# VHH binders against q93235, part 2

Target 1, 248 residues: q93235
Amino acid sequence: IFMKTLDPKVPRFYGKGTIIGVNPGVGYQPWLKERPDSTLIKYNLRDQKSYKAYLEQMKTYLTKYDSNATETRECGAGDSNDDLEKNPDALPCRFDLSVFDKGCSEKSDFGYKSGKPCVIISLNRLIGWRPTDYQENSVPEEVKDRYKAGSIAINCRGATNVDQEHIGKVTYMPSNGIDGRYYPYVFTKGYQQPIAMVKFDTIPRNKLVIVECRAYALNIEHDISSRLGMVYFEVMVEDKPVEEKKEL

## First folded at step 10 (VHH)

Design z7
Fold by ESMFold2, last read:
Structure z7 (fold): chain B 248 residues (1-248), chain A 124 residues (1-124)
Amino acid sequence: as target 1 above (248 residues)
Amino acid sequence: QVQLQESGGGLVQPGGSLRLSCAASGFTFSDYYMSWVRQAPGKGLEVVSRISGSGGSTTYADSVKGRFTISRDNAKNTLYLQMNSLKPEDTAVYYCARDYSEDEFGEWTYLDSRGPGTQVTVSS
């Protein structure tokens, strides 16, 4: 009997029995569990039914942020989740979805009806992991203009030269990416992982675009073969006539 | 639905032994890596040992290597930690945890579920 290697998504053991230092995976939504082998986001602008499933997936995913005040606390300037690792009774910071109100909220159908679809970008959850800041002079060029210490910057590009020509303008929400103050994940009720959204403002119609998004922090490694630190999905926004049913 | 319940903690003298047990229910136990993690007073969580679903692969923190043995009985849905040659530094609450899981959104979490813990105190 052949022994299988460990799944590349499963973290490798590092150091003295801690997961600290393990490279997080990057995830996206909407991912349709009814089509688990597909990373394709495809819909027709002229057919609302063609993107309804994506809207429902986004709404369902975001319900975790409907927490009661008793499960989370409000966090302002200077607050963070740093104490969660040592105090299981501490309340986690509440993640505020209002940062997405500029075209990536339910009111705008997450950009789908306007042909500017939004995609949620998240990091898989590792106990004890938090981002490490780049120094000012070592921030990667792809995110230099948007990087802020204490954040995990997000950058999306076309996977090939052709895709890069077609991907168009991309808006990041928040612009700085995922806010690391929410990131120490520990065993605590009500934890709300921070997320970002990416809005594809000028993606072309009737063309398949393969997108690669990467997360940037000093302690996030990128590996194309295992897709560590990055995620791939395809976007196809169609603009085609919908055929009518005929009566006899 | 997932339930993990630790037992077997207590007060022991240095050099003594304890055997922790963890009863698991609400999931297919043999499909999951399992871990023992501990939290010493005023400190963060430390993964002390992990074991594969079949039991064929085990890993230990350097601080416990050679003294602790993780095992599982998949027929009884039970995870074990045999702790020998205990030291005061081993004083902690010990938790049984599922090591890796995916949710309905395709996101994964390491150490996504744990029990309420069992106290181990090593003192003269």
Scores: ipSAE 0.378, ipTM 0.708, lowest interface PAE 2.1, mean pLDDT 83
Fold by OpenDDE, last read:
Structure z7 (fold): chain B 248 residues (1-248), chain A 124 residues (1-124)
Amino acid sequence: as target 1 above (248 residues)
Amino acid sequence: QVQLQESGGGLVQPGGSLRLSCAASGFTFSDYYMSWVRQAPGKGLEVVSRISGSGGSTTYADSVKGRFTISRDNAKNTLYLQMNSLKPEDTAVYYCARDYSEDEFGEWTYLDSRGPGTQVTVSS
């Protein structure tokens, strides 16, 4: 009888003392499946062919929001996926991709053509997990200016001192990070994973920059050794003449 | 389609033993870590035990160490949990879960469980 009352789609998440830590990993896009061991985003501004694969990957990734849109509901500022735990018949909130229209949309080639590439930041999915808010006085300094309760703040920096000197201005979309309204994750067909994008506005040309992006919520732990709560990737925007492949 | 089906639950007295089984189908069983999780009344999910794809590595929650043993038979696509010295606090619905799955974008879903669970009740 008890088993019938439990919805396996919306289980309560387990506490910190469990075998598997309650800390979702951080992911990024574009990640090319054709180069699974590479975390490098490298392209030439003067060569559209060089960044085509990245664009296609970004497009493909974002298509997942369209594919299950009919199984979602429109959610306003006061709505959230919390209702899914209370009402099994409730539909998940539809994710609004328009938040990326300022330079990180398909229309803008996700900033690649203009030399201001955008990268998607996401969290891996843990059933029942949701971000815990910082208290106002406990918000980490690096995200204090952008943090909003109910969101997961994102901060990207150079992995080394040299990288930090070169990374330049970074813009976050939305500024507050990943919208927490779309949590908790539930096993439903209509679930749409919330994401944020980081835009590299002044990244140098012809220089490799190692980037570290961290996610911030009270219940997200950061550990460099295990890469908990963070992700690394490299960005290299080249500005070089396109070598004419001599048709041998 | 990934399918998991737990069995072997029941009513036992304190100090008793049960052996749970989980039949898996719809994926390459040996390629995945598997976990047992439980949910007691009014409590959240608790990861009880984890086992690697080959079965070479196992991990246990402190609450069950020394009492529970996780194992698997990859030829039969079956996960097991031997529960000895059962206590009333072990009363819960037990689920088998795939430890994680990776989608086409390299993103992970942790503890992907599709089984209905099996009830374990420990009572005098």
Scores: ipSAE 0.630, ipTM 0.872, lowest interface PAE 0.5, mean pLDDT 90
Fold by ESMFold2, last read:
Structure z7 (fold): chain B 248 residues (1-248), chain A 124 residues (1-124)
Amino acid sequence: as target 1 above (248 residues)
Amino acid sequence: QVQLQESGGGLVQPGGSLRLSCAASGFTFSDYYMSWVRQAPGKGLEVVSRISGSGGSTTYADSVKGRFTISRDNAKNTLYLQMNSLKPEDTAVYYCARDYSEDEFGEWTYLDSRGPGTQVTVSS
């Protein structure tokens, strides 16, 4: 088993000056720039200050969707961004955050105050890339009941058997994942990157859970060794009394 | 602010040659992979060629292998594309592009910046 592949599909590597593969990367929020080497989401339910930075990060990330109505258009079933590559005057589809109103919005502190934290799942941006559909017989079992043609399905699981026992119920918003109508990605005025959110409804208190989330489309490859098509983060929701200040 | 400016396009007969240049500013040029990307009339974007920050690694689309050569001069912050044996199907707007970047959220964008492009037309 090799850490890298020599396959012409080239594993994705992070960093300046490195070779980047043709597979879109999977990212998550909240990621705190003040702790850039950490993928840990840890907070105490009884201490609002312990999760304030995550709320601020989520809110700041989502401001990209605060757009002027004249820069985007409403898109429904059958619409897409196909015209953007060939017509610079075409308006991109507007991404509507209301799909997250069931517990993953600012009103609910993105689930943090209730111990059901929400995590944004996104694809890193590859110009001109769009999802390719599975045929019915080839849809991976992990997403088969939530898969819709034209979409990128999301699935999250515990990274180890112990984590899988602890991860509990997971709600996907939208259930079908990221809608393909927002593709292809292009650098166009007003473009709105589509995202999905995952809410951890029954994650245990005071236990570390390592989470692996994967994105599913026919042209998104998965490789555990190089973490292609997937992202890892850790969640620790504490429920402890707030420590009293000590004088020494 | 990232700025990329292509030049050297024009009209040329089949079998002819052109050299495209791209002046870069607003970022540390040698830190980034750079690409030439083209868009033919009525078509999507095609990545023509890619070069590493040092210039030591290059790749080419099958449609241009053996005819096009990408290069860079990091001292002059300039990217080049030498196009030989041009064919009518090479007719396109050619863009100089920065191949990737990282934003403040730790997310990567591939082909995140491009210039306004330079028109290459190959016809008799």
Scores: ipSAE 0.394, ipTM 0.699, lowest interface PAE 2.0, mean pLDDT 83
Fold by ESMFold2, fold request of step 20:
Structure z7 (fold): chain B 248 residues (1-248), chain A 124 residues (1-124)
Amino acid sequence: as target 1 above (248 residues)
Amino acid sequence: QVQLQESGGGLVQPGGSLRLSCAASGFTFSDYYMSWVRQAPGKGLEVVSRISGSGGSTTYADSVKGRFTISRDNAKNTLYLQMNSLKPEDTAVYYCARDYSEDEFGEWTYLDSRGPGTQVTVSS
């Protein structure tokens, strides 16, 4: 079930009445600009050149957390962006990429080198939006063991029964998902939106896996037909010889 | 590159009226939804009203329905907000904002640009 829009500048699903009080869209990286119509992440473990573009896309995306965004402040456990709405002179919290150091950083080639690729999960930016917490007993089962109040939990699963059999172990970084203390998104210089990453620890070789990732907060609705609150991408990690063919 | 400039704010009595204007440049104005957003003292941002690129569709926050009217003149690249029956709780800085754009990473921003704002004060 597929929806199309007449205007490519309108989000994938953007109906009247859904913009005000709206679900944020969910995005992923690496998305390659040279293949803008494709959501496929495909590479061969035995051919470094096959995944180099994904590494460069990840690096380029993450530079926005270090370039000219010096108009930020360091925030600890008790700090948040809540005062940005009341104080126009307040500096937004700096987003800390060190949460990805255990296998989803440049040092580890974002997991591609080891066949455990990392994918960034982000929410489209909606001014003034912030996550609303689930009540303790209403947390969806898919994220119950990882959910923390003030966060936006992430869960990824196989899109079909076959994909569910193949997706394997997924590691979420941070485990709680996207940290809500960096919300709300506001009109301010230096704002740094929070992100999460998912690492596919045991994805099979030479098999296409269609992945569905969902973002979880009380005020994020899920609609499969319009793909609200979720994102799809395909992963194929090949492990094939890079061999010279006999030429005629 | 995107430039938005609000005007028309000021001090008015309760029950009075104001008309805000927003001059837009640096983009194809008629291609974008536009919004008025306000921030009352000590409060978060509130999306007051939205209008489609053609001007054919409008929405309003419950707090202003029946009192405020959004409009646009695509020939002049100008967005308007007619505010009638003003109340003290309408006191805020009002921002003209461009609705959603796609960045170089394919990510969308809702309300991705705004002007510096214009102060509206409703006081006896």
Scores: ipSAE 0.379, ipTM 0.699, lowest interface PAE 2.3, mean pLDDT 83
Fold by OpenDDE, fold request of step 20:
Structure z7 (fold): chain B 248 residues (1-248), chain A 124 residues (1-124)
Amino acid sequence: as target 1 above (248 residues)
Amino acid sequence: QVQLQESGGGLVQPGGSLRLSCAASGFTFSDYYMSWVRQAPGKGLEVVSRISGSGGSTTYADSVKGRFTISRDNAKNTLYLQMNSLKPEDTAVYYCARDYSEDEFGEWTYLDSRGPGTQVTVSS
């Protein structure tokens, strides 16, 4: 789900003579349609039933990469979707989901079972938009250690001081954030949206943590009031005995 | 299902004019900003112009300012693009696009084109 930021329908930026939106909105998964107004990820690590819906949502989300894989090409380190602008017949780069194999794959239940839930971070799609790199000396401090030119760095923190104290260790996959090779967005059936995952390695049990995740590129503006360039969600990992519903 | 169908394209000489139309269906047309986008040979999609749901606000790419006029008739669910003083550089497939769309995951695409497009060729 993406947080409603500025009126996305209004173009605010003209780049290279093209009308584009100002900032890509930041979204997260899993978001459950059954709870459309909820940004809360809450489950009991002792109760598989409690996190099943989240797993299914994650699986369903990631299935989209398989669904159009035949309309993609393998891209190496020197390849990018930039080619699509030069060659409309070119296939978009296939996104490599293996980058999430270290604890954020389906095999690991996306970390939910182990109490280290993974959350997908994505940007909304804007035709022609590309992340602009920071200069080496201008990289924000909070992402400086992980930042790589050509990527959109992600940083998640507690929304409040209390939340920050509780959020614990956070791992980013990949560490440098969203791979910029998959930009610009092109309107093609084979387009695969690049994503990153955030893993909460030491999130407390039985406590609600409000999380703020920000995306970092030179052309991504951050504004708390409008939630530009950021997304909020809540995580609560419970560790409680599963009460057997006595079938009355 | 959202449907968009462009029409009005063709071959025109430099300095000529064309009027494109886009028929929309499957959604509340007046609730959405609409855009004209184009794709020239060997180039990516370019947003040409946008118009608010009510038609009260319009925006143009620098490349077409003063030459193109976007309008809409909400009663007819139709989007228009009046193209004057056409240049060879305007040669492209033109698409009608809705801004914005949300997918089943709650993710947004700022531009969604459902039409097949209409070819505009400016050549002497």
Scores: ipSAE 0.620, ipTM 0.868, lowest interface PAE 0.5, mean pLDDT 90

Design z7
Fold by OpenDDE, look of step 10:
Structure z7 (fold): chain B 248 residues (1-248), chain A 124 residues (1-124)
Amino acid sequence: as target 1 above (248 residues)
Amino acid sequence: QVQLQESGGGLVQPGGSLRLSCAASGFTFSDYYMSWVRQAPGKGLEVVSRISGSGGSTTYADSVKGRFTISRDNAKNTLYLQMNSLKPEDTAVYYCARDYSEDEFGEWTYLDSRGPGTQVTVSS
């Protein structure tokens, strides 16, 4: 089981004696801090109670985007949060959650009930950081089909060969990943962090799958040892009879 | 409200020295790692140096190692960057940044607040 952090007080990429450039880490939801297996998403399809906590976490997380119209602004094509750096009174772009309506919304229980769980992918925040676009000829092969300039592509794979065999079809929402219009991150009230969702469409039942999700932009480095630009979590969708807790 | 204010920047000749200061307020200064970051024209942000809350741990970018020294005075809520043997490539806006915080969702903000910055120009 991969832990999100080995030391909750020190980011993993900050090693002793070395300093890594401003490079974002990758986060995911649902993450349940109170659980020792906090990086494991495990539930039983036959037991609604088993995935309730995940749903609640997802819902709670998404309340971040409940904004008063006075705290955010609508952003169209070509718009960005660049103005936030120049104008302290500028309003941050409002994030549109409707992009997740194809099976990853609250209405669909974020895919958990149907056995196609959705996971939120985000980048850890760095003030002033923004993604740098790949040149067309330099886009990594694994995201080439989905990559859009101005976005941060996401790609999730099995962490091992076995996991890759099991992970199955993965859908990304939106397909091009995290919308870059919401960058740069600025420490301001009302800022809405852009996210993407990953849907596991054909993940096997009763098998643990270790998932590695990477974020792709020119200025995002990938390093397995420091887990820069990537995140690990485990998914296990069980399909088993619900054991009646014999009230001893 | 978290407030950071850099000072000490200026114009210096190659080989010269500057000492930057950062005044912090609005949070328990000693509880946080602090970082100096810089942004050169047309370039992205670069972490220059980082120091632990107690000051017991420091890290440096390779580009500044041996030349720059980060320190802090927690009693004064002040962060320092001694810059020696300055080079033209050190020209940038230097920012003091609070590093780091974790929110209730386990997401990190590595540099969650910074000052307006101070300009450092190294030129002959």
Scores: ipSAE 0.574, ipTM 0.832, lowest interface PAE 0.6, mean pLDDT 89
Fold by OpenDDE, fold request of step 20:
Structure z7 (fold): chain B 248 residues (1-248), chain A 124 residues (1-124)
Amino acid sequence: as target 1 above (248 residues)
Amino acid sequence: QVQLQESGGGLVQPGGSLRLSCAASGFTFSDYYMSWVRQAPGKGLEVVSRISGSGGSTTYADSVKGRFTISRDNAKNTLYLQMNSLKPEDTAVYYCARDYSEDEFGEWTYLDSRGPGTQVTVSS
């Protein structure tokens, strides 16, 4: 089921003669570098040691957003990183991690302890790239209820019909997806890459679920064969007694 | 360590031509896409052209299509940009960049490791 044919992170050109016609890859966290070939998030609810590595990875990843008042600025609803292309002295927008406070923060162990694990969704970085909004009447049905112009909507589903039956309720933080105000990516110190989190609220215990997450913008192409515009990972939340390893 | 060094910039009249070069080291040159990017005064970075590792695939911004030609010599670890029919709007610092780099989190930056750049000025 896991298609390892093409590297989804490799840039793909699909536009007419424009460099911007490149589709950025979709990534996820926690991804453990010590297990580079594994896309499996597996842990036991009864064993804190089993999900410690994932927590540490999430924490480490989020240190990227440690705010430096000299390198970033607070951005309100009307602000964006557009000025970075026009003003060399402009500071990039500071990312607000508080959007994840409802069950996906460090304080909540990113939902792992409670059996509602959170996964970070991100896009690879391409200079000058920014999401293009859908027209109101052209928003894909699967994200129509959550879509907001100026954002990249995220939708996660089971990769197969069986997986879809098991994936359960999924919450997106923020609901609209990745905030587009933080685009375009530019070569500037202090740039903070926008992310979203997906929370698995009712994922079953002791079952492997293959998850497909897609990113939605007008200029994001979806292709299953090349995995453009999407990312796959597996989640298994176990609930079983922890075998006490007798220290020989 | 990845190193890139641009050369070949200068002052030319409108309609003139320049050939930029980029010397690459510190990585397997032929395994990577390479790109030319430019930054005009008061503007952000613009990707001008991209070429695959083998040189078999090239892409151009609409603004330079038909006028610029990207090429590479993998034996010499060198990237080129032939610029013909230059316009004042082409005035910028031109950078060579590698596509791509991966960070410790497995995320990619499609353009990285820019050189110091070379100034191209098109003026009458």
Scores: ipSAE 0.638, ipTM 0.871, lowest interface PAE 0.5, mean pLDDT 90
Fold by OpenDDE, look of step 11:
Structure z7 (fold): chain B 248 residues (1-248), chain A 124 residues (1-124)
Amino acid sequence: as target 1 above (248 residues)
Amino acid sequence: QVQLQESGGGLVQPGGSLRLSCAASGFTFSDYYMSWVRQAPGKGLEVVSRISGSGGSTTYADSVKGRFTISRDNAKNTLYLQMNSLKPEDTAVYYCARDYSEDEFGEWTYLDSRGPGTQVTVSS
């Protein structure tokens, strides 16, 4: 889900004869439709039922990559969606979900069962938009070690000092963030939204952690008040005995 | 099914004018922002103008500001683009596009549907 506080309908930047639109919004999954107003990811490690909905949501979300796979092409490291704007017959690059196999795949229950939940990070789709690379010396410190030109780096932190203390180790998949080769978004059948996942490896039990995830590219603005270029959600991994429903 | 159909394109001399129309169907027209986008030969898609559902808010690319006017008639489910003072660099296929949509996952697409386009050629 993307933050609704951002008005995506109002372009914020115009330059050099092109409407760029709004600063990219950052979204996350899993978002449960049955709890549309909740940004809380909460479940009990001891209760599979408690995180089943999140698993299903993640599965459902990732199914979209399989459903239109026949309308994509395999792309190697040197390939990109750059030609989609110029060639209407070009097929979009297939998104490689294997990048999430280390603990954030369906096979691993997206880390929920093991208490290392994975969250999908995405940007909203804006036609023509693509990430602009930082210069080597201008890469923000918080992503400097993981930043790769051509990608959108992701960094997640605790929203407050307390949250930062609790958030623990976070793994990013891929480490460089969202692969930019899948940009720009174009009007083409089969386009696959590039995503990244963040894995909370050492998040404490029975504590609520407010997470702030920011996306980093030169042309991504960060503003806390408007939540530009960032998203907030809460994670609570409980470890509590499950009350046996006495079958009356 | 969302359907958009552009019309009104053609050949015009520099300094001339054209009025494009877009007929919309398959959705509640007034609930959506609409945009005109264009694609020049060898170039990518460019958003040239956007209008809110009510028509109360409009935006323009710098390249067309003061020359183009976007408008809509919600009763007729029609989007318009009045193009004045046309220049050769305005030569492109023009598309009307629906902007924006939210999918079942809560993700937003700013331009999710467009018509087949109408050719605008500005040449002496």
Scores: ipSAE 0.538, ipTM 0.818, lowest interface PAE 0.7, mean pLDDT 89
Fold by OpenDDE, last read:
Structure z7 (fold): chain B 248 residues (1-248), chain A 124 residues (1-124)
Amino acid sequence: as target 1 above (248 residues)
Amino acid sequence: QVQLQESGGGLVQPGGSLRLSCAASGFTFSDYYMSWVRQAPGKGLEVVSRISGSGGSTTYADSVKGRFTISRDNAKNTLYLQMNSLKPEDTAVYYCARDYSEDEFGEWTYLDSRGPGTQVTVSS
């Protein structure tokens, strides 16, 4: 007697004591396949050729949100993807990319040309996983000002003291982080993974900055040694004259 | 394309034994952890056992520990689950799952199962 509402593609047993655990990994974009071992985002703001690959990667990544109106539904403030677990005919929520229009859209070259690069932050997909909200009094201090129940807050800092001095002002889009309405993840056609972007507004020129971004929900654990709940990448925005390679 | 196909399920009496098999294709089998998961009537999907790519590490749910044995033959791209001392509570559809898949962006999806599953029924 299988409940019709139970989809075999939706695991129910994540958590402490389970085989796989409960902590989703954190990822970032742009990550270039041609440099698989590199976590460095380096470009010259005076040289469009130097950041073209990053732009293309960002564009390609965002094409996954190109959806047919028949495959997704519009979701309001009170909606979520909860129905995906209960109703096989339910449509996943459509992700709104307009949240990135203030400096992190394709139109703005994702901030690269202006020297304010944007980075996409995402979580790896655990089927059936969803963020657990903090209680109001238990929200970590570093995200307290931006945290909203139902979301996964993101906080990025310099990995070292020197990096923290250099990282400058960081803007999060949306400010609350990753919108939790798009959880739980269900392996279904048309599913759109929620993401957030981090914009480096005042990152210095010609300096390497190591960045650590952490995701915050009650059920996300942080561990530096295993890098659980966090991701590292490096940013180098150069401002140098473009040397014309004399084509011999 | 990643493909998984379970087999070996059936009807057994309590205390009986079954051996499940999973044929894998479409990926480098030995590079991935593999898992057996099951869905019992009225319950969600449960991970029952996990095995490393080399087969050197295995993990079991408490409910099946001491009774089930996970193994693999990487030369045959096959995952196995030996189920002994079966109980009515073990009645479920059993699925073979790859622990994770990585997409073209380097993002992971955990417990990617593409098999149709095999029914195991334990009844007197």
Scores: ipSAE 0.588, ipTM 0.871, lowest interface PAE 0.5, mean pLDDT 90

